# Designs tried in a protein design chat: VHH binders against a4x776. Part 32

Target 1, 306 residues: a4x776
Amino acid sequence: MSTSMSVARSLPGGPVAEQILAEVAQEVTQLRAAGVTPALATVLVGDDDASVGYIRIKQRQAVQLGFASPHVRLPASASQADLQAVVTQLSADTSVHGVLVQHPVPPHLDFDRAMQALDPEKDVDGMHPVNLGRLALGLPGPTPCTPAGIEALLAYHEVPVAGREVVVLGRGATLGRPLAMVLAQKRPTANAAVTVVHTGVPDWPRYTRRAEIVVAAAGVPGLVRPEHLRPGAVVVNGGVRYAGRRLLPDVDESCATVAGAMTPRVGGVGPTTVAMLFRNAVRAARRTRSSRTPVRLPDSGAPAGR
Key: E = the ipSAE of ESMFold2; O = the ipSAE of OpenDDE; V2 = 0.75 times the mean of E and O plus 0.25 times the DockQ between their complexes.

## First folded at step 16 (VHH; framework vhh_7pa5_2)

Design n04 (at its last look DockQ between E and O 0.16; V2 from the best seeds 0.00; counts 0 for: placed apart)
Fold by OpenDDE, look of step 16:
Structure n04 (fold): chain B 306 residues (1-306), chain A 126 residues (1-126)
Amino acid sequence: as target 1 above (306 residues)
Amino acid sequence: QVQLVESGGGMVQPGGSLRLSCAASGFTFSSYAMSWVRRAPGKGPEWVSTISSSGGYTSYADSVKGRFTISRDNAKNTLYLQMNSLKPEDTALYYCAKGYEYTWTGSTKTRAFDYWGQGTQVTVSS
């Protein structure tokens, strides 16, 4: 009896991103027809080749989707005040709907402090403290891109999440923490029983072995192994590091022998994150339109002159 | 209300110098980058120079590099443009503008500044 080692079903992010971007493109078209050109501003500090490359990719994608793409480049020697001034300017510009500050910034700059100068309504990364507060409170607003992408990825692939035991491995501010909040929301594609494990939990495998869904968000290559998984579990690799150009996932590839479904090493959560950025941008543009609808003050009927 | 008032323009001979000033009001001047833009007759607006909010960084168009110097006095809410070695090609209406120029990828270089002054005329003629 050849035990056909059932390889985990792949959960690629590409198709998810394509669907989301298609929706974004339609919304952009509608906004343009209504006289609003959605604009996603980008801020780059310095000349880091990788950062420049990423900005170019985002700008190209923005143009393809029909966004305006204002760009500000600051030198690597820019001061904290300079960066904050740019963010303040972009926040005040009514023609700009979304703002992305490219991470990382030079070491002498405080990225988080700069982000505090950003209008939360224009935060397309969804990482502004106000928006994280909104998320925590279940209020509408920009959602962190990677967590939103993971929810969308699971939904697209028809992975049941509601009522399921989800373990998030890692408590980072950019992924683990906000993901736990996202997946706990009262939505059909969320509403999960979420457990967050981290370096403070000595026997974290105890939790992952019972989990129906495991999301790796630790940023530790090869951390998740087959022995840490429930057979048939869904495994999402959210945490990644790079060795040069090589992506190093938190989830070891051998997990595919135990998992029922798993994101691929390349083309998993990454594409969905980018798509969510543009979704946040177009939604930001929509919000600005609705606020500009002049409240027709009722015509104060001029009293008929006696 | 944001106000930008340019001054210091005039007529000079080639090789001459002028110093432009821009008085800013209605916003926190020290919190924003400032720029000079010029419009020559029959031409579109041309970016000339930008200075960061703190004054620590300056940039120039290639056409004016080495000849023009942008500066600011945040205590006086004033932007300056020292123009040396003026050329006939520098003849234009010079505007003070609030903020950085945004480069828009994929569209004709629509330079978006938040606010512009009324401009001061610079004429370089023999």
Scores: ipSAE 0.485, ipTM 0.800, lowest interface PAE 0.9, mean pLDDT 91
Fold by ESMFold2, look of step 16:
Structure n04 (fold): chain B 306 residues (1-306), chain A 126 residues (1-126)
Amino acid sequence: as target 1 above (306 residues)
Amino acid sequence: QVQLVESGGGMVQPGGSLRLSCAASGFTFSSYAMSWVRRAPGKGPEWVSTISSSGGYTSYADSVKGRFTISRDNAKNTLYLQMNSLKPEDTALYYCAKGYEYTWTGSTKTRAFDYWGQGTQVTVSS
């Protein structure tokens, strides 16, 4: 293809994630030197292969960054009371700073109820109702990872956000709603005029066609097409679906012919989400240093499993 | 509804023996590690012994090693504690406890859920 063709600038998330993780690693080093070992506990119910894989990845990353990574595995038949007891015990343990319950849980369990039992200070996903309330009010607390990742991605790539028209396409509790709250915050990397639309609005394209920035957060593959964009718009693909290992983004790749900048199909927002999880975890550990010395889980005397 | 019913306690003289039983129901017994925990008068809970879900591995507090033997019968949903060479300091209310395993710093530990029954009293005195 000729060098005169206009193609959207790529907004990869990998470099953004690397920067964030380098900062996290530095903070972990400082905390360990001060006698605080940051600890991210993971909880898995059952033995679903994909969930086991996700836990392994997170455990490897945690160890690489210098976190202790305690892990609890409950049988698939575990009761709601079992899961909530584990979450409550990890919340009370001052040697544990962050807790992650791997989703999905078996269908007889209520994930949201379990997460509401978690100490909001240890909510590394940033989705506890108290932390969403803090976000809405502009108060400090663990932040929702994907929305925070999108803000960092836009800032890293020097995309102006303050005072700009941003349309969030999608209104889910995990992305679209908290993202609108993040980008409306009063700071140079946010401070946007944010409009939330969704497929329940018959002519939602009239909003995206006027937007300087469009964030697709609907989870509907191929929903956003070139005709839905203002020429030169910045397009962020926050909503995805997988077909096996293939990433099916909300934003059709042909949008690159109209957009001024666009996240890539692979290596866009996803890496930043993972990085923000560890940022929440190290910040949780830092709060513990300011209040007290960490306490480790009681030792039952059981040896390593055979 | 988890039910743990301890039995087999009683009064014995120092050097004597007792066998405790714990009948379990309301959960898949064979999927969980099980522990004995004791509470002496005016003291907090003290871990005594743990057995893996399969029964293939056991561990004991230093204070009871060589004297106590934990076992389980997964077909009968029953946990046991054979207590030999009993000492006055073994006097306590003994509870069986459902447990979960966790790993930390390359080591596997067991922690009891906070599901306690009435326990069974063991009193060692002359």
Scores: ipSAE 0.488, ipTM 0.788, lowest interface PAE 1.5, mean pLDDT 88
ESMFold2 (binder alone), look of step 16: mean pLDDT 79; pTM 0.793

Design n05 (at its last look DockQ between E and O 0.49; V2 from the best seeds 0.00; counts 0 for: pae E 3.1 > 2)
Fold by OpenDDE, look of step 16:
Structure n05 (fold): chain B 306 residues (1-306), chain A 127 residues (1-127)
Amino acid sequence: as target 1 above (306 residues)
Amino acid sequence: QVQLVESGGGMVQPGGSLRLSCAASGFTFSSYAMSWVRRAPGKGPEWVSTISSSGGYTSYADSVKGRFTISRDNAKNTLYLQMNSLKPEDTALYYCAKDRYSYEVTWTGSTYKFDYWGQGTQVTVSS
């Protein structure tokens, strides 16, 4: 009986992103029809080629979706005050609905400090401390893009999450920690039993071997191996490093021999992250519209002259 | 009320020089980037140059790079454009424009970049 080692089902992010972006495009169209042009501002400090490339891609996508795409480029020599001034001005501009500050910034700048100058309502990355606080409290607001993308990816592929044991490998501020909060939320596409493991847990494989869903968020290439997985587990590769242009996943490809489903090395979580950025942007634009409902001042009825 | 008043335009021969000035009022001049935009006959507006609020950063269109210099005096609320090595193709109405931000911001559509424009000063380069 040739035990045909069933290769894990692929969980591509491309189709997920496409669906989300289509929805965003529709919403943008509706807003435009209502006289609101959603605008996503981008801020780039310096001339890092990779960063420039990413911004260009995002700008193109923004235009394709019907966003206005204001862009601010600061020189690499810009001061902290310069960056904060730009972020503050973008925050104050009522024609701008979302703001993305491209990470990383030059080493002499404090990115987190700059982000604190950003209006949380315009934080399309969902990484503002206020929005992370909202997430922790189960309050509405911009959700971190990568965690939101992972939830959407699992949902799209009809992977049950609610009530399932999920292990998140890594406790980074951009992925592991916020993902744990996202997947613990009381909604059908979340509501999981979430465990976060990290470098402080020497026997972390004990947890991953029990997990129905494993999300790698450590940024350590090849960290997750088949022996760390429950047979049939769903494996999401969220942590990535780059060697030049080559993506180095946390999850070893051999995990496909044990996993029931797994994100591909390329085209997994990445596309969904970008889609979530635009979702946050259009939602930000919608929120601003609702607040501008002109309070019809009651017609001061002219007192009938007796 | 925001006012931008350009001056210094005129007729010059090719290779000549002009210095344009823009007197600004009605807003905190030192808080905003300022720009020059020109419109040639039969053409749309063309961005020429921008200077940041502090004057520390400048940018130029490729067509004028190396020939034009933008500067500002925040104490005088005045924007300048030194134009050297003028060419016939530089013939245009030159506008002073107030940027929306302290730094240069590019918008999809050049007109959204600016809140206010002056009336322009005519520059004519002809033999």
Scores: ipSAE 0.419, ipTM 0.733, lowest interface PAE 1.1, mean pLDDT 90
Fold by ESMFold2, look of step 16:
Structure n05 (fold): chain B 306 residues (1-306), chain A 127 residues (1-127)
Amino acid sequence: as target 1 above (306 residues)
Amino acid sequence: QVQLVESGGGMVQPGGSLRLSCAASGFTFSSYAMSWVRRAPGKGPEWVSTISSSGGYTSYADSVKGRFTISRDNAKNTLYLQMNSLKPEDTALYYCAKDRYSYEVTWTGSTYKFDYWGQGTQVTVSS
């Protein structure tokens, strides 16, 4: 098939993230003026270089936005009980409003069990079972970050979603499943006819070829090709894999010759995910008001006490 | 009632050594990280070292690394600080502090998040 002289409209996530983070920063300023210092705690188990790097990026962004950023690093050898104790203690601390446990954890640890010890109101990832239940029921709560980011990206770029045929390719717990629930919600930025397919469906291209919007969420580099798309379709790169430092999205770049609009390989959905994390965090602080109270050392000779 | 009682301070010449102790009572000592914090006259508190609730993780301020060793005996509810190669700038009132967590939590800013600390024990290093 010959390449068109026209290419798909780009749907960058950077401008979307910038707008969301500007709103978060304003909310943080308002909370601090009211005596509430928003605090996002981060927990890292082990010393995996990639995980350390992700935490540093999030810590830097938290400081820039005006969050207090308490951090806990557990050794790679930490037990399940050690991890759950830290999560329970952070959950109970009224001066901490959001808690992020960096995934993945070492293989001997059960991430999901650890997160069940967390107060759902402090779940900035939006992946606690209570919050997924709230999503399914249309109740208020922290929303999973990447699905929320995709909805915001589509809305920002004025891509019509309501009443449209949307195919989500992939059924993972962190993206495909919650995204289907997000885009089916009854609101102007969602309200779609959503179909979830995956590589276990032999003729999954039958579904993507009729879709007005395709969100690739499989984590299989180059899985979506031009022949899998309806001409003019909107294509979102939700799933990625890395080969070293090279980002390998699910959607082949040549799809731009058939798609009407497409997220770019770099700077697409990723920035929106980070922005939504901080939106969840500032809203957690607004819901449960607590200020960090400095602890002062007593003068010599005075009895100790709090 | 939480009680922390420091001891083992004193006067020592530069290059000397001291071992501080902190007897803890009124809480489950083995559930919490413990720290040493010091305060020179006319100055604010300075964090020195932290040890996790089990003793499996320790951290130190750059100014004391390689010279000080924090340890704990959970059977005796006692925290220790072995101070070697002491310098005049180590002169301070040293406090034992209870964390509210089982591991060190580092905060942005200069605020320490300790629940309780003791009366302190004076360390004076003079030539």
Scores: ipSAE 0.304, ipTM 0.673, lowest interface PAE 3.1, mean pLDDT 87
ESMFold2 (binder alone), look of step 16: mean pLDDT 81; pTM 0.818

Design n06 (at its last look DockQ between E and O 0.32; V2 from the best seeds 0.00; counts 0 for: pae E 3.6 > 2)
Fold by ESMFold2, look of step 16:
Structure n06 (fold): chain B 306 residues (1-306), chain A 126 residues (1-126)
Amino acid sequence: as target 1 above (306 residues)
Amino acid sequence: QVQLVESGGGMVQPGGSLRLSCAASGFTFSSYAMSWVRRAPGKGPEWVSTISSSGGYTSYADSVKGRFTISRDNAKNTLYLQMNSLKPEDTALYYCAKGYEYEWTGSTKTRTFDYWGQGTQVTVSS
């Protein structure tokens, strides 16, 4: 008897990100036509080549989408007070709607402490404690980018989520925890029965083997294997680790022989995370309904400003 | 409430030097970054330089880099701009302003400053 086994349907994030960014660009155009100039500020501490490169890519994307893109660069030797002063100024500046501080910062600086000085309304990452509290309470606010990206990816590929059994494998603050809160929300693209497990749960595979959707968020390369999955399950790799430039997902590639659908190793969730950053930024500009046209400096004195 | 008063401008020959001062009051000077902005005849405003609240970070427009030095004395609530190797193109009204200037990728733009002074005239001519 000849048994054929199809490979899992691919769930690429690139098309999802492109759709989201197209919508962002349209929103930016509408805001500019209404007299609002959306502005996403970037902050870089130091001159590490990789961090400089990441910032330049984000600046280019922001400008291509029609954002004003102000930038502040601090030397690696900057004090915690210097970093917090920049964040405080950007928070208070009514012409700036979103702020991104490039991570990592030099080891003598406390990134989390600096980000707590940021106005939660300008938190494009969605990771400010106030915004995580809003998420937990079901209040409006920016959603953490990777969890929002996963919800959008599942919706785009028409994966049913509402009423389904979803297992989140991993409990980190940036992905596993907020994702569980996102997918449990009362809306058509969420409304799931969500179970969070991790490597500290005895026999955690019994949970993933029953799940209709498994989201790997542990940061442990190759952790999820075919024997851990229900045949036909949807598998999402939310976390990554790198060995050099090699991306090492939590989900073993062989899971494609058992899963019904799976995100690819490259071009899965990652692109959607970037797209959600800009979605949070344009929504921040919309919430203020104020972005003044830049005012020329006077010859002899200052008018009152915002 | 914020008051910024520039001084130290004047007429100087090309290659000469001037030191501008800005006396600040109405806010805790040592808690804020400070900037210099200039407006040449017939041109719009141009950002010149920024210094962090502690003085640990300085930045300059390409047109003045290597010739101008920004500094501050937090004990005296005073911002300075040392201007060396002056050129006729440096002729402008110079203003001090409260806060950081932001820079754009592929272009330099001046944001709106909520607080700036009256300005001090610098004229470079033979």
Scores: ipSAE 0.174, ipTM 0.592, lowest interface PAE 3.6, mean pLDDT 86
Fold by OpenDDE, look of step 16:
Structure n06 (fold): chain B 306 residues (1-306), chain A 126 residues (1-126)
Amino acid sequence: as target 1 above (306 residues)
Amino acid sequence: QVQLVESGGGMVQPGGSLRLSCAASGFTFSSYAMSWVRRAPGKGPEWVSTISSSGGYTSYADSVKGRFTISRDNAKNTLYLQMNSLKPEDTALYYCAKGYEYEWTGSTKTRTFDYWGQGTQVTVSS
């Protein structure tokens, strides 16, 4: 009896991103019809080829979706004050609805400090402290892109999350921490029992072996192995490193022999993150429209001349 | 309301010099980069120079590099453009503009800056 080792169901992010982007495109069309051109501004500091490439891709995608794409480039030698001035300018520009500062910035610059100068309403990355505070409080606002993408990915693939035991491996500010908050929200696609494990938990496999859903967010290649998983568990690889052009996942590929479902090495969470960026952007544009409700100037009743 | 008022334009001979000024009001001047843009007759707007909010960074179009100097006095809310070795091709209406130039894609808007002044005429003629 050849025990056909059941390979985990793949959870690709591509189809999820496509769906989200289609929705974004529709919303952009509606806004344009209403006389609002959504604009997503990008800021690049320096001449790093990779960064330039990423910005170009984002600009193209923005245009394809019907966004305006204003771009500001600063030299690598730009000061902290220069970067903050650009962010302040874009925040003040009423024609700009979303702002993305391309990460990383040159080492002499403080990215987080620069982001504090950004209007939280225009934070399309969802990483502004005010928006993280909103997330923590269950208030509306831009959601961190990668966490939002993971929720959307699980939902799209009809993975039950509500009431399930989810272990997040890693407590980074960009993924692990905000993801834990996202998946704990009172929504049908969240509402999970979330445990965060990290380097302070020596026996972290004890937790992951119990988990119905494991999200790797540590940024340690090959950290998650089959022996760390409950048979049939859903495994999401959120943590990635690069060795040159090669993506190094936190989750070892052999986990597919134990997992019930797993994101692929390439085309998993990444596409969904990008889609969520544009979702945040279009939503930012929508919020701006709603605030511009024309205050009906009171009809100057001309007094009837007697 | 944002106001930018240019001054210092005039007629000069080739090789001459002019100093333009821009008085800014209605916004926190020291928080924004400032730029000069010019429009020659029959041509579109041409970026000339930009200075960062603190004045620590300056940039110039190749056409004016080495001849023009942008500066600012944040205490006076004033932007300057020292123009030396003027050429006939420098003849244009010169505008003060708020901020960095935006490179816009996917927009029908030709606006490269948030706000522009009314301009000051510079004419270089023998």
Scores: ipSAE 0.466, ipTM 0.766, lowest interface PAE 0.8, mean pLDDT 91
ESMFold2 (binder alone), look of step 16: mean pLDDT 79; pTM 0.785

## First folded at step 18 (VHH; framework vhh_7pa5_2)

Design p01 (at its last look DockQ between E and O 0.21; V2 from the best seeds 0.00; counts 0 for: pae E 14.3 > 2, placed apart)
Fold by OpenDDE, look of step 18:
Structure p01 (fold): chain B 306 residues (1-306), chain A 126 residues (1-126)
Amino acid sequence: as target 1 above (306 residues)
Amino acid sequence: QVQLVESGGGMVQPGGSLRLSCAASGFTFSSYAMSWVRRAPGKGPEWVSTISDSGGSTSYADSVKGRFTISRDNAKNTLYLQMNSLKPEDTALYYCARGYEYTWTGSTKTRTFDYWGQGTQVTVSS
C-alpha cells in the first residue's frame, strides 16, 4: 500500500492579489470619473538597490492601477528632520491620498519616528500607531498590509478561520502582533481563537501542534518544521528573510508533508501584502472625496412671510 | 498671506555667475522645503533644485548639477540659488516655490507647488 504522502494543498497569494488589485483598479476608475485622482506618494531615502527596485515595482503598479505616483527621493545623508519634513509635507498635500515611506531607511534615521509624523489617514501601510489603535478598538482605518493580506488569503482559499485555533508564531510589530488583532476581529473571515507564541515561550511547539492554523511570523528561517505541526494544519508563512534575492521562509518546505494546506515558498503572503497597500491607498482617496462633498446645508427655506 | 519674492536676476555672459534670493513671509519658513523652478521661453516649467527645511538635504536637476547650489538662511527667511558657469540654455524666469518637487511617474514633471513667487529673470547672452 503505497502511502501516497499527501502533499499539502498550496495557498498561493498571487490570485488573491490579482483579485484585490482588480477591485482597486475599478475603484480608481470610479474616483477618476468623479474628478478625484488617487495619488500614492512614495518616499525613498538613499540609494539602496533593493529599495530602489521595490519602489519602482510599486510605482509601476500604481500607474497600472491608475494612481498618480509622486515620488520623493532623499539622499542617504538626509537628517531625521529632513525625512520628517517630507512626510509632513506629503501629509499636508491635498493631492496626495496615501504615503509610503520605503523601509528600510538608513541606520541613522528613525523610521518609526518618521511614520509618526504621517497623517494616519494617509498611512497605506497601516502601521501608524493611531491605526494600530483603531485596529485594537475595532474601528475603521487602514489595516496593516501583511495581516490584512493573510486574512484575505485564508478567506480566498476558503480556509475556515472563525472559531478556529490559530497560533501566531512571533510578536513583531509589523506582523505577529497586528495579525493577532486582525484575526481576533468579529468578522466571518476572522473571529479566531488566537494564541501568540514567541521567544518567551520555551515550548512553543506545544501550542503549534495543537493549532488548526499556524502563521509563522518570527522571521527565523526554517523555524517551523513538520514535528511542530498538527497533521492537516493550515500553515501560513508570513515571516520572510532574504539572503540576497533568495527568499528564506520561516516554514520549512518539508512541512508540506504534514500540513493540510500551506503557502508556497514564493508567491504566498508577499503578493497579498502589496495588494493591500493599494487597497489602503484607494480607500484613503475615497475618504477624502467624502469629506469634500459639501454638506449642502439644507437651504434654510425662509418661510415665505405670508 | 504666504509671499515669496525673488531677486538677483539679470543679464550675464556665458560662464558668468548670479546669485538669486527669495524672501519668504507669511509662514514658518524653517518648516518647509523650498525649491527653485524656472521657465524658459516657449518651454514649460522646469524644476531646478530643492532644499529641505533644515537645509540638510539638497537635490538638483541634472541640467544644473555641479553648477548650481541651493541654500537657505532660516533666520532670515531667505532662499538662495548660486548659479555658476551659466549657459544660454539657463535663460529663464526663475521662481521660488514652497515645497518639494514630486516626480510623478507617467506624468510630465508639471506638478505645481502650492506657492510661487513672481519670478526673477535670468538672461545668459553673449
Scores: ipSAE 0.036, ipTM 0.490, lowest interface PAE 2.8, mean pLDDT 89
Fold by ESMFold2, look of step 18:
Structure p01 (fold): chain B 306 residues (1-306), chain A 126 residues (1-126)
Amino acid sequence: as target 1 above (306 residues)
Amino acid sequence: QVQLVESGGGMVQPGGSLRLSCAASGFTFSSYAMSWVRRAPGKGPEWVSTISDSGGSTSYADSVKGRFTISRDNAKNTLYLQMNSLKPEDTALYYCARGYEYTWTGSTKTRTFDYWGQGTQVTVSS
């Protein structure tokens, strides 16, 4: 043989995001031809340069896809009631289909409380409690973006998930918890045996060493190391921290010598999260088609065919 | 708690003048555009005038242009409306209002009011 070692297959998210966004763009074109201009409103509290930059990038992407992109800026001194009033107003505005509040908000504001005022149908992040309840019950609704992105990433790269042992390392409300629910769903791209572990489990590595797929979702840089993995495992780095502009993933890069496949440090899950944001936004706009009787989300009953 | 307290209303004959004041508290006054809104007997609210957070930009309803002047003193947290050449149709309850202005794609702007006071009565009668 010509080499003495192997390196894990890379699972980049960029190509996955491009495919999803191409589908979104097609849906936007169809909606505009039917007289519906999809609109994603963005809300920024304060004027921090990084937050302004993130909003501008999202606005540019929205425009490229054909969305209208209204923007609301609140002063850094805005009260909780001010933020909730804006969210309520955007919820009631029939020309707005999705709403994104740029996180983080100033520390005197409660982001989660503000989001309770948002119409769940306009929740493009998929994090409103109603939408998390829909996910738990298997009802239609926007799915949290990073969990949905991970499922799409695994499907795109033809990683078998159905019937496999998946360990999710981390239990946060934005990733670990909803991801476990997503991957357990009864469908070909999910249907996994899912185990959630975390730092409160003294010997969590005994679970990851047996797993066919490990998703790191703890937000603890370098937590997952080669000795924590079964040889040939698929490793997805869902949790990251930043030191300045440097991305610090949960999965140590040396895991590539043991893993069979692994997301890259840069350009892994992140691009898919952004793509799913716009997927949720275009779906929200589809529900408001101008000339048809609105179709509301069904409750727990079994609706007749349409 | 946001509080807006209007004062300076009263009875005046046609052609007269009044100056309304609005004392603001419970928020950073200098960060917000402020407006006057009036409600005539038997009618809904009517926007009268708006002034930007710095005071550098003002706008007026057509019915009051050239007769009313909006101003603000950010050091005193106070909004003003100087009303000259008053007419009987100016009779109304005048409210000081706080709101936001936001831009849709392009140049369209909208006004939204989230807080207003109890109002001060202006009555113009011959």
Scores: ipSAE 0.000, ipTM 0.222, lowest interface PAE 14.3, mean pLDDT 84
ESMFold2 (binder alone), look of step 18: mean pLDDT 81; pTM 0.796

